# VHH binders against Type II restriction enzyme MthTI (mthTIR), part 3

Target 1, 281 residues: Type II restriction enzyme MthTI (mthTIR), of Methanothermobacter thermautotrophicus (Methanobacterium thermoformicicum) (p29565)
Amino acid sequence: MSNLLQAIMNIKSIQERNLGSYKGVQDSKNRMNQMGVTLEVFLKDAFCNTFDIENKDLVYSEYFSYLGNQNNPPDMILKGGDAVEVKKITGIKTSIQLNSSYPKSKLFVSDSRITEACKNCEDWEVKDIIYAIGTIPNRVLKLMFFVYGDCYAASPSIYQRIVEEVKGGLHSTGLEFSETNELGRINRVDPLGITDLRVRGMWIIKHPIKVFKNIIPPESIKNNNFNLIALMKAEKYKQFPKKDRKRIEAEDNIEVTDVKIKDPDNPAKLLDSVLVRYDEI

## First folded at step 4 (VHH)

Design p21 (from C09 with V101Y Y103S; framework vhh_brivekimig_d4)
Fold by ESMFold2-Fast, scan of step 4:
Structure p21 (fold): chain B 281 residues (1-281), chain A 119 residues (1-119)
Amino acid sequence: as target 1 above (281 residues)
Amino acid sequence: EVQLVESGGGVVQPGGSLRLSCAASGFTFSSYEMSWVRQAPGKGPEWVSSISGSGGYTLYADSVKGRFTISRDNSKNTLYLQMNSLRPEDTALYYCARYTYESKTFDYSSQGTLVTVSS
């Protein structure tokens, strides 16, 4: 069984090993910070501790109950654990493109956008979801941000209300209209009846370093080779195995701090949370 | 098995107050948006109020806004509805409901709790 605290420890281990090796006078590149693989593979290796293993698929099947992609979300589900959605960006503070999928605070098995294979990958009702956001300018991983959806996204009804208002507005026009999985489709809009209009929603969410600037000051993101930040509710942190919590709290160069964040559903309320930071020294 | 058990209904005079409770079991209560739905005699279900899993976000039907307050205690797996300034038109069977993400439908308890506002 793997979890986010174990993945953070594995990332730190590979980073320190690469810095501590005798690479010779002309070796100018850190393996971890120069992506020779996709961000998705890097993260699977982090959860499985398989960075140096050639036959990875067998080990992946031991740790993940589901592996998906952009069209079949989420990207990963840990056996008995969290769902993970991977986002790659090239700018340090670039907003996250979510395309047709609104931000998820939790993953529910009843979600119409997940496949039957995902629904049946194990016996589950609801899973915590981690947004794993990697900033990779020039193929070098500079910032790895893990944020739990319930720290970041509002409740589903907030986004679904917007969807229904937009659909209602389209229907109220009296134009010839058909139902779709998108916001709307208006058929035969021109006199010859040869043009259809498809209305698609694209969701965008601000980068978490912009959202949480009160607990992660911009000046704390240094010109280091690598920064790792993880944010979770205090309740979630306490649910991790005590062994994993003790290990990460004792680890040199990892900071584990209690912080308060605004409730995504109500910014007047504060939520007790835990911030984990590892910066390359 | 999902179970929702409502209580706190009764007979009250116009202008009176009641507090409804809903005890939830069989699911991770704090992960779900919860709602109160009512059904007046001979009418279809009417949504009354909703609260997010954290309690941070609340919504109210226009007919009850300013009079009713929804709240929850996640440590007790209990949902509440504080009803003030009750009117005869608030007379209904009140159901506790769990929001279903996919279809925007709710899981109701089988019984509900009856609120009668009469002089």
Scores: ipSAE 0.013, ipTM 0.512, lowest interface PAE 7.8, mean pLDDT 83

Design p22 (from C09 with V101F Y103T; framework vhh_brivekimig_d4)
Fold by ESMFold2-Fast, scan of step 4:
Structure p22 (fold): chain B 281 residues (1-281), chain A 119 residues (1-119)
Amino acid sequence: as target 1 above (281 residues)
Amino acid sequence: EVQLVESGGGVVQPGGSLRLSCAASGFTFSSYEMSWVRQAPGKGPEWVSSISGSGGYTLYADSVKGRFTISRDNSKNTLYLQMNSLRPEDTALYYCARYTFETKTFDYSSQGTLVTVSS
């Protein structure tokens, strides 16, 4: 059984941050699409401790109940544990594109965007979700940010309310409207009847280093060769096995700090949280 | 299994106040948006109020805005509805439910709590 604290320890234990040198996935045939796949494999290896294993698929099947992709989210589900969504960014502090899926605070089995294979991968109703955001300029991993959805995304009803209000506005135009899974399509909007308007929900969320700048000073990022940051609620941290918490708290050059963050549903309220940092100068 | 048990109903005079409670079990209470739904005699269910999992966001039906307050205590797995300035038209069987705004779907596994506003 694996978890985020074990993955952090495994990432610290390896010396390699150049993902262009990362074995088992490097195929120069498709460079643009390759780096996102390489980050996913790197993170699977981090959870499984399989950086030097040749037959990775066998070990992956022991640690993950589900492995997905962009069209079949999430990217990973740990057996008996968290869901993980991987995001690759090339620029420092670049906002995260979520496309047609609104930000998820939790992953629910009732979610319309997940497949039957995902719903049935184990007996589950709700899972914590980790956004694993890697910043990889020139194939070198410079920032690895793990943030739990419930620290970062608002409750589903906030986003769903916006969707319903937008749909209501489209219907109120009195134009020919067709239902879609995104938001809608308005047909024949011009006098010649040759133009259709497709309305899609394209969600973008700020990078967590911009969101949490009060607890992660920007200066602490700029001076390092590699930064690893993980943010979770205090209650989530306490749910990790005592052995894993004790190990990470004793580890050299890893800081585990109690912090307060704004509640994503109400910025006037503060949430008790834990910040884990590992930096390479 | 999911279980929701309502309590706190009773008979009150118009203008009075009442607090409903809902004890939840069988699921991770803090992860779910919770709602109060009521059903008046001879009528269909009417959504009353919703609260986010964290308690940071609340939503109310126009008929109860300014009079009712929804709240939750995640450490006790309990949902509350504080009802002030009660009117005869608030007379109904009140249910608590897990709710999603998009689908307007709710689950409840109890008989509800009767609230009667009469003189």
Scores: ipSAE 0.112, ipTM 0.618, lowest interface PAE 6.5, mean pLDDT 85

Design p23 (from C09 with V101T; framework vhh_brivekimig_d4)
Fold by ESMFold2-Fast, scan of step 4:
Structure p23 (fold): chain B 281 residues (1-281), chain A 119 residues (1-119)
Amino acid sequence: as target 1 above (281 residues)
Amino acid sequence: EVQLVESGGGVVQPGGSLRLSCAASGFTFSSYEMSWVRQAPGKGPEWVSSISGSGGYTLYADSVKGRFTISRDNSKNTLYLQMNSLRPEDTALYYCARYTTEYKTFDYSSQGTLVTVSS
């Protein structure tokens, strides 16, 4: 069984190995860039500790109950554990494109956007979801940010009410409105009746380093080094196996800090949280 | 097996107060938005209030704003509705319900508890 703390330890190990006997290796020969692998493969290897394994698919099957993609979310579900959504960006503070899917604080089995294969991958009702955001300028991984959805996204009813109000506004216009799973579809909007309008919601969420600037000062993120940041509620951190918590707390060059973040549902309320940081040299 | 069991209904005079409780079992309570829904005799169901899994976000129907307070105790898997300044028009069967992410719909609800406001 794998979890985020184990993945962080495995990432640290491979990053330090890449710095080996040459201090310049981190710029053009980091593990992901050197192997030509995608961020998705890098993260699967991090959870499975398979960076050096030739037949990875067999091991992946032992650790993941589901492997998806952008069209079949989420990208991964750990057996008995968390869901993971992978986002690749090139700018360090670029907002995250969520496209047609509103931000998820949790992944629920009732979600219509997930496939039947995902719903049946194991016996589950709800999973914690990790947004794994990799910043990769010039094909070099510079920032790996893991943030749990419940630290970052508001409750589903907040987004669903926006959808409901927009749909209600469209329906109140007296235009020809057809049944749709999208935000709206308005038929025959032009005089010849040959143009239909599809109203498709495209959700965007600010990068977590902009959201959490009060606990992650911008100057603490070094431009020419690798930075790893993970953010979770204190209650989530305590649920990780004690052996994994002891190991990460004892690890050199990893900082585990208690912090407070604004509740995504109510910014006047503060939530106890844990920040894990690993920065290269 | 998901179970939602409510208590606290009864008869009260106009201007009085009641607190409804809903004990949840069979799922991770703190991960779900919970709601109270009521149905008056001869009328359809009316949504009353909702609360986020963390308790950080609450919503109320216009008819109950300022009079009702929704809350939850995640350590006890219990949802509450504190009803103050009750009016005859608040007379209804009250249900607690688990909110789904799919729709503005509920996948599990309790059997309902009667609240009667009568002079």
Scores: ipSAE 0.000, ipTM 0.477, lowest interface PAE 11.5, mean pLDDT 83

Design p24 (from C09 with E102D; framework vhh_brivekimig_d4)
Fold by ESMFold2-Fast, scan of step 4:
Structure p24 (fold): chain B 281 residues (1-281), chain A 119 residues (1-119)
Amino acid sequence: as target 1 above (281 residues)
Amino acid sequence: EVQLVESGGGVVQPGGSLRLSCAASGFTFSSYEMSWVRQAPGKGPEWVSSISGSGGYTLYADSVKGRFTISRDNSKNTLYLQMNSLRPEDTALYYCARYTVDYKTFDYSSQGTLVTVSS
């Protein structure tokens, strides 16, 4: 059984092993860059503590009930635990592209975009979802941000209502629309009837660093070799095993702080949350 | 097993008030947007109101806006609908519904609670 607190501890251990192993060279501390692995593999290793294991697939099968990809989301589901979406960006504060999928606050088994294999990987109805956003300028992992969907994305009906409003607005123009899974499709717009117009929704969400700048001062990130930040509701933090919470709170160089964030559904309300930080000089 | 048990319906005169309750069990109540849906005799289901999992936002059908108030108590796994200034056209079976990811589809395999407004 693994969880985000264990993954954070494992990432810290790998980073510190690199620092301790070679006193004469301070560079090349990024484990992902050193191993030549993808961000997705780095994160699987973090949850499984398999950075140094030769046959990783056997251990992965013990910790994950589902492993997916962009075409078959989510990227991972921990056995009895959270779903994880991996987002790789190369710019330090680049907005995250979500394509045709609106931001998810939770993962529901009824979601039409997930496969039958994902729906049946466990007996489940809803899972908390972690956006694991890796910022990798010049192929070096500089920022690993874990944010729970319910801290970051609004409730599904907010996005779905926007889709319905846009569709209604388009149809009010008097143009002939065909049925489509997109925002709109207008067929045969030219006199020869050879041009179709697809109106496709592409969701973009601001980087969490920009969203949460009031609790994560920009200067705290600027000069560090590596930053790890995790944000979750206080309720979620309390649900982690007591052993894992005690371990991370006792860990030197990990800061665990109570913070308040705006409710993604109502910015006039504040939500009790926990911020976990590990910074490498 | 998901269970939703509605209560609080009854017979009232026009202009009267009722408070409906829905006791939820078998799922993580705070994770779901919840709704009230009603079905008048001989008609199809009509969405009435929704509330987000945190209670952060609420939404109402135009026909009930300003008269009805939806709320929830996540510590008690209970959803409420306060109905004021009731009208004869509010007469219906009222269902508590767990929202799914499909905006127009609700999970409300409950028995409902009857509200009759007559004079």
Scores: ipSAE 0.218, ipTM 0.645, lowest interface PAE 5.1, mean pLDDT 84

Design p25 (from C09 with E102Q; framework vhh_brivekimig_d4)
Fold by ESMFold2-Fast, scan of step 4:
Structure p25 (fold): chain B 281 residues (1-281), chain A 119 residues (1-119)
Amino acid sequence: as target 1 above (281 residues)
Amino acid sequence: EVQLVESGGGVVQPGGSLRLSCAASGFTFSSYEMSWVRQAPGKGPEWVSSISGSGGYTLYADSVKGRFTISRDNSKNTLYLQMNSLRPEDTALYYCARYTVQYKTFDYSSQGTLVTVSS
């Protein structure tokens, strides 16, 4: 069984090996960039500790109950554990595009966007979801940010209310509508009746370093370092196996800090959380 | 299996107070938005109040604003509804309900708890 703390330890290990073995030979500072692997493959290897394994599919099946893609979310579900959604960006402060899916605080089995294969991959009802956001300018991974959805996204009713208000507002215009799974489809908008308008909801969420700047000072993110940051509720951290918590707390160059964040549903309320940071020289 | 068991109902005079409780089991309580829904005799179900999983966000029907308070204790897997200044119109069977994302619908308890506001 794997979890985020084990993945962080495995990323630290491969990053330090690359510095020791390949420093000065590459245009990139880490093995992922040199080998041309995708961020998705890098993260699967992080959870499985399979960076140097040639035939990975057998090991992946041992650790993941589901492997998806952009059209079949989420990107992965750990057996008996968390869902992971992978986002690749090129700018350090670039907002995250979520396309047609509003931000998820949790992944529910009732979610209309997930396939039957995903719903049936395990006996589950709800999973914690990790947004794994990699900032990769010029093919170099500079920032890996893991944030649990319940630290970052509001409750579903917040976003669903906006969808319903927009739909209601469109309907109140007196235009001709057809039924749709999107915000609206407005028929025959031109005099010849040959143009339909499709109204799509495309969601964008601010990067976590902009959201959590009060607990992650901007000056702590150095352009010449690899930075790994993970943010989770204190309750979530305590649910990780004691062995994994002890191991990560004992690691050099990894800091585990108790912090408070604003509740995504109510900014006046603070939530007890844990911030994990790995700094590379 | 999801189980929701309501308690705390009873007979109360107009202007009185009651506190309803809902004991939840079979799911990760803190992960779900929870609601109270009521059904008056001979009427359809009416949504009363909702609370987010963290407890940081609450919503109320206009008919109960200022009189009812929804709260939760995630350590005890329990949802509460504090009802003050009760009116005869509040007479109903009260259900706690788990919010479902797919259709913005609710999984209701089968039992409910009866609240009667009468002299």
Scores: ipSAE 0.076, ipTM 0.593, lowest interface PAE 6.8, mean pLDDT 84

Design p26 (from C09 with Y103W Y108S; framework vhh_brivekimig_d4)
Fold by ESMFold2-Fast, scan of step 4:
Structure p26 (fold): chain B 281 residues (1-281), chain A 119 residues (1-119)
Amino acid sequence: as target 1 above (281 residues)
Amino acid sequence: EVQLVESGGGVVQPGGSLRLSCAASGFTFSSYEMSWVRQAPGKGPEWVSSISGSGGYTLYADSVKGRFTISRDNSKNTLYLQMNSLRPEDTALYYCARYTVEWKTFDSSSQGTLVTVSS
């Protein structure tokens, strides 16, 4: 059974080992042809502790109930645990593109965008979702940010109201519509009836470094070091096994601090949260 | 198995008040946005109010804004609707609903709690 605290510990171990060697993750960071696969594989290895294993599929199947991709989200679901959505960006503060999927505070089994394989991967109704955001300038992983969706995204009704208002506005045109999974599709908009319009949503969310700058000062991000940051609600942190919490709190070069963040549903309210940072000193 | 049990309905005179309760079980209550939906005799379902999982954000239909207050107690897995200044038009069967990605869908298998506003 794996969780985010175990993955953080495993990442720390491989990073510290690489300071004195030319093996492992350090060797893989600059491999041009492996950049997309490298981040997803790096994260799977972090959860499974399989960085040094060549045949990984059997171990992956022990830890994950589902492995997806951009077209079949989410990228991973831990057995009995969290969903993980992986985002790769090249700039340290680049905004995150979510394409047609609005930001998710939680992953619900009723979500129409997930496959039947995902819905049936285990007996579940709702899962916490981790956005695992890797910043990889010049093919080198510089920042790994794990943020739970419920710290970052608003409740579904906020985004769905926007979707419904946009759809309502399109319907008010009086033009003919076809059924669509997108914001809208309007057929035959021109007098000859030869032009169709498809309205796609592309949701964009600010990088968590910009969102949480009051608890993560920009000057604390070191350009020449690997930076790992994880943010979760205090309630979520308490749900991790005591052994894992005790281990990470005792670990050298890892800071676990209580912080307060604005409630994504109401910025006038503060939520008790936990910030975990690994510094490669 | 998701179970939602509504209570607190009754007969009340116009201008009166009622407090509805919904006891939730079979799921992690604090992880879900919750809603109240009502269905008047011979009419389709009407969304009344929603509250975020943390209770930090609330939404109301224009017809009830200023008169109804939605709240929740996550330690008791209970959702509430305080209904003040009740009108005959508020007469309906009231349902507690767990928000899903399909905002306009509600589970009609729940029995609901009947609210009748009459002289």
Scores: ipSAE 0.006, ipTM 0.451, lowest interface PAE 9.8, mean pLDDT 82

Design p27 (from C09 with Y103R K104S; framework vhh_brivekimig_d4)
Fold by ESMFold2-Fast, scan of step 4:
Structure p27 (fold): chain B 281 residues (1-281), chain A 119 residues (1-119)
Amino acid sequence: as target 1 above (281 residues)
Amino acid sequence: EVQLVESGGGVVQPGGSLRLSCAASGFTFSSYEMSWVRQAPGKGPEWVSSISGSGGYTLYADSVKGRFTISRDNSKNTLYLQMNSLRPEDTALYYCARYTVERSTFDYSSQGTLVTVSS
């Protein structure tokens, strides 16, 4: 059905069509800003090629096996394909707030935070996850960064060991604990027994442009009207249909480059990866 | 159905070497952290070593550091444990285990492979 390479091609197409109509009018170049749509709707349209379609929900149901939200993650699952988490930020280099959920390298069907509807949307066990990070200063989309979780987040055990250590430290206080899916809930911490404490993890991860500055020079971003960057392992890129890889490699103004990134689990090891860039200057 | 099939165990003299293998099927092997867990006669399970999905990160129990090497071949869905300088206290059933994300524990098979270190 659909995949990230097709979404990138569709974003390029709509951006170039808008430029043709609005050359010389800087405020009107961005499709998302022009239409007043949310980043989530823009990305659904990118995967479905539905920017120009009125009855979008019907087409969405053909391309997505699941559509969620912040309380029912992930935001999207492509039929037979990847999961997508959407993150909206206003600062170009601002760190990403992940709230109570540690960074995910993959989405597992066993994850207790996903609904039964999500678990049963397909016959699946594990899905690659794309973080789709949109930087929208003053309501204008300036940077669209797609990064696969396994390029960016460490293995689950690394984060979960920290969670368990924090829980152990809280337990060592000798206070009364309640069952919780958070880091901890401690009841009756004061002498009158009227104060409870809820301990929630608030995970923060650096923006990918700061993480990958060795392969994405900061100066390459500064003067563009719009930047699109996608990062994936070489193995992932090779798994996309040959038709989609050939199409994107032949496309003018899209760069597809072999790069090496540090392994999120071991920074001494380099991983073969593919960087896809489209810039609107 | 998740299937983990261990092999390579046997009887070896102290100071000897063995290479354990685990053939995995029924899941996307490269996406999971894999581990070796052992259970000595009359004792509870002891975690031995872990390796990340990519193979980029490895971790070892203090008792085996410098003697054992964990590795994987994702193209063959196979996990390995190279065991050198074996000692009598390494005698155990060795289990291939898949890291269970939400429980922060290991799912391992009931069969295992027996390693006996004795003269």
Scores: ipSAE 0.000, ipTM 0.394, lowest interface PAE 11.5, mean pLDDT 83

Design p28 (from C09 with Y103G; framework vhh_brivekimig_d4)
Fold by ESMFold2-Fast, scan of step 4:
Structure p28 (fold): chain B 281 residues (1-281), chain A 119 residues (1-119)
Amino acid sequence: as target 1 above (281 residues)
Amino acid sequence: EVQLVESGGGVVQPGGSLRLSCAASGFTFSSYEMSWVRQAPGKGPEWVSSISGSGGYTLYADSVKGRFTISRDNSKNTLYLQMNSLRPEDTALYYCARYTVEGKTFDYSSQGTLVTVSS
């Protein structure tokens, strides 16, 4: 069906068509701004190649087994393929807010945050997850970064240890607690017993361009151009259909480079990875 | 259905060794981080050790570092815990666990395997 390499090709296609149409126009060169669509709709269209289609919802149902939102993650799951989490930021290097969810290296069907509809959308146990991070200052998409979770987030045990230690520290106070999905809720903290305290975990992860500065020099991000970057393990890249790999490697203005990144679980170990960059001319 | 079956517990003298095993079925074992969790009599569960899906990364509780070694054989869907230099305070029911993400507690077998360190 669809995959990240096809979405990248579709984004390049619409971007270059828009540049031709925008010859002599300075307001906006991005299809998203031109059509007034959200980043999520832009990305659904990228995976489905539906930028110019009227009945988008029908076509979306052919490509996605699940479509979610912030309260019902993930934002989308490709049929037989990857999960996608969409993040919108306004600053080029702004850290990513993950709210109550710690960073995900993979999406597991056992995840308590996902709905029964998501768990049953197809027969699955674990899915690769793509963080699709769009930088949109003043409503203009300047940077589209796709990073696979297993290149970026540590294993769950890293974050679980922090959660358990914080919960343990709260419980050691001897104060009255109630069950929550948060780090804790402490009841009746004032002398009249009328104030409760909610302790919420709000996870933040550094932007991938700050994390991978050794393979993506900051000066290579062109402020006046649209920038598209995708990062994945070499093993993942090889799993894409040969025709999609062949097409993207032959494509003008797309660079596919073998790189090494630090293992999120062990920075002394290097992982073979593939960096895909589309540079607007 | 996810199934985790622990074995290898027993009675051992202080300073002794035991190797625990956990046979996993019903899921893609190599895709999951696995953990050992223990519960001593009258106490809550304590996380002991974790290993990444590939086996490339391991973590240990401070109380067991240098004495316990976690490992896995993905070809056999089996998780191991080698316990050396055992102490009376290591006495507990040991559970094999697949960690659920999103700040949830471990998914572990209710049966466990009992380790008693005493004469």
Scores: ipSAE 0.000, ipTM 0.121, lowest interface PAE 21.2, mean pLDDT 81

Design p29 (from C09 with K104R; framework vhh_brivekimig_d4)
Fold by ESMFold2-Fast, scan of step 4:
Structure p29 (fold): chain B 281 residues (1-281), chain A 119 residues (1-119)
Amino acid sequence: as target 1 above (281 residues)
Amino acid sequence: EVQLVESGGGVVQPGGSLRLSCAASGFTFSSYEMSWVRQAPGKGPEWVSSISGSGGYTLYADSVKGRFTISRDNSKNTLYLQMNSLRPEDTALYYCARYTVEYRTFDYSSQGTLVTVSS
């Protein structure tokens, strides 16, 4: 029974508590840096409110229907709620590596990359997906960006068309071609027949700070101790429980702003969206 | 300096055809995805169609699919839009646009070419 608004409130709470309440020692404002936990564990704790609890795995099993990893995506699925994919990078100039998986606007149960355990973790057909992108220069978490896939990635047909065009181009060469789940493998390209060419689709997507420059000026991030940004469609925001929306809107030092973003499938069109910010200056 | 010069607009009756052209200069044309964007009177901009830099794939808005054909001639730095079976709702200023991924915005002419579909 957790959601992104509750996770944001829990992150704010732990950050404020870590400002230091006694003299003589400067406390870290960032639990991840202070406690030496990984970004993935920090985010699980944020959704579960388990930052200070031993035996976290028991509580995790109550909030998540699925916990995955890099080879078994997604990293998390909230029970009755969103899927979460975690990305760690060192700076905002660095693009996000998606490897063999094209960018997902939503997670479908028919996706060939997810395991049977993931498909059967609950009764579901489609999940909203959150990209949780932690920017961690010199092991210090400076920016936590939550962006819903449908604000960020184009529809699957865009990426699938690219895949099919590349495959078609390879087949049209008249070269010896073997079946593969990748884009292509062309066998025996040299006269001795000793060289094969493997063509792999390795996807990269720009950091959301670069994508959303018009609503998030880069200078607003540069000098802050910690920045939390969440971006979602207005329709998604309205689907959160009223109590969670009211709580976050009333919270001191959290800004909830109506913004417009370019539609990933139609850049000439603007989408009504909600930007949530929590900044420690 | 990026320059995009549209032409080929005019007045046609419903069911008619027009071919729009866009002459591009000031950048490496073949390296950019090109698009057509239209703006009807009193409405916001609507993306119509896109073509990859190589011309290898094309995309269309559902409202024009099957009626419009986008194409390009990289040797002439020219983008085209063949419009068939025109409808009154196709009435708009049509803009040639270069898509810039970094800013997720269109760089396009302020002038456009006017297409009016009326009897």
Scores: ipSAE 0.000, ipTM 0.239, lowest interface PAE 15.9, mean pLDDT 81

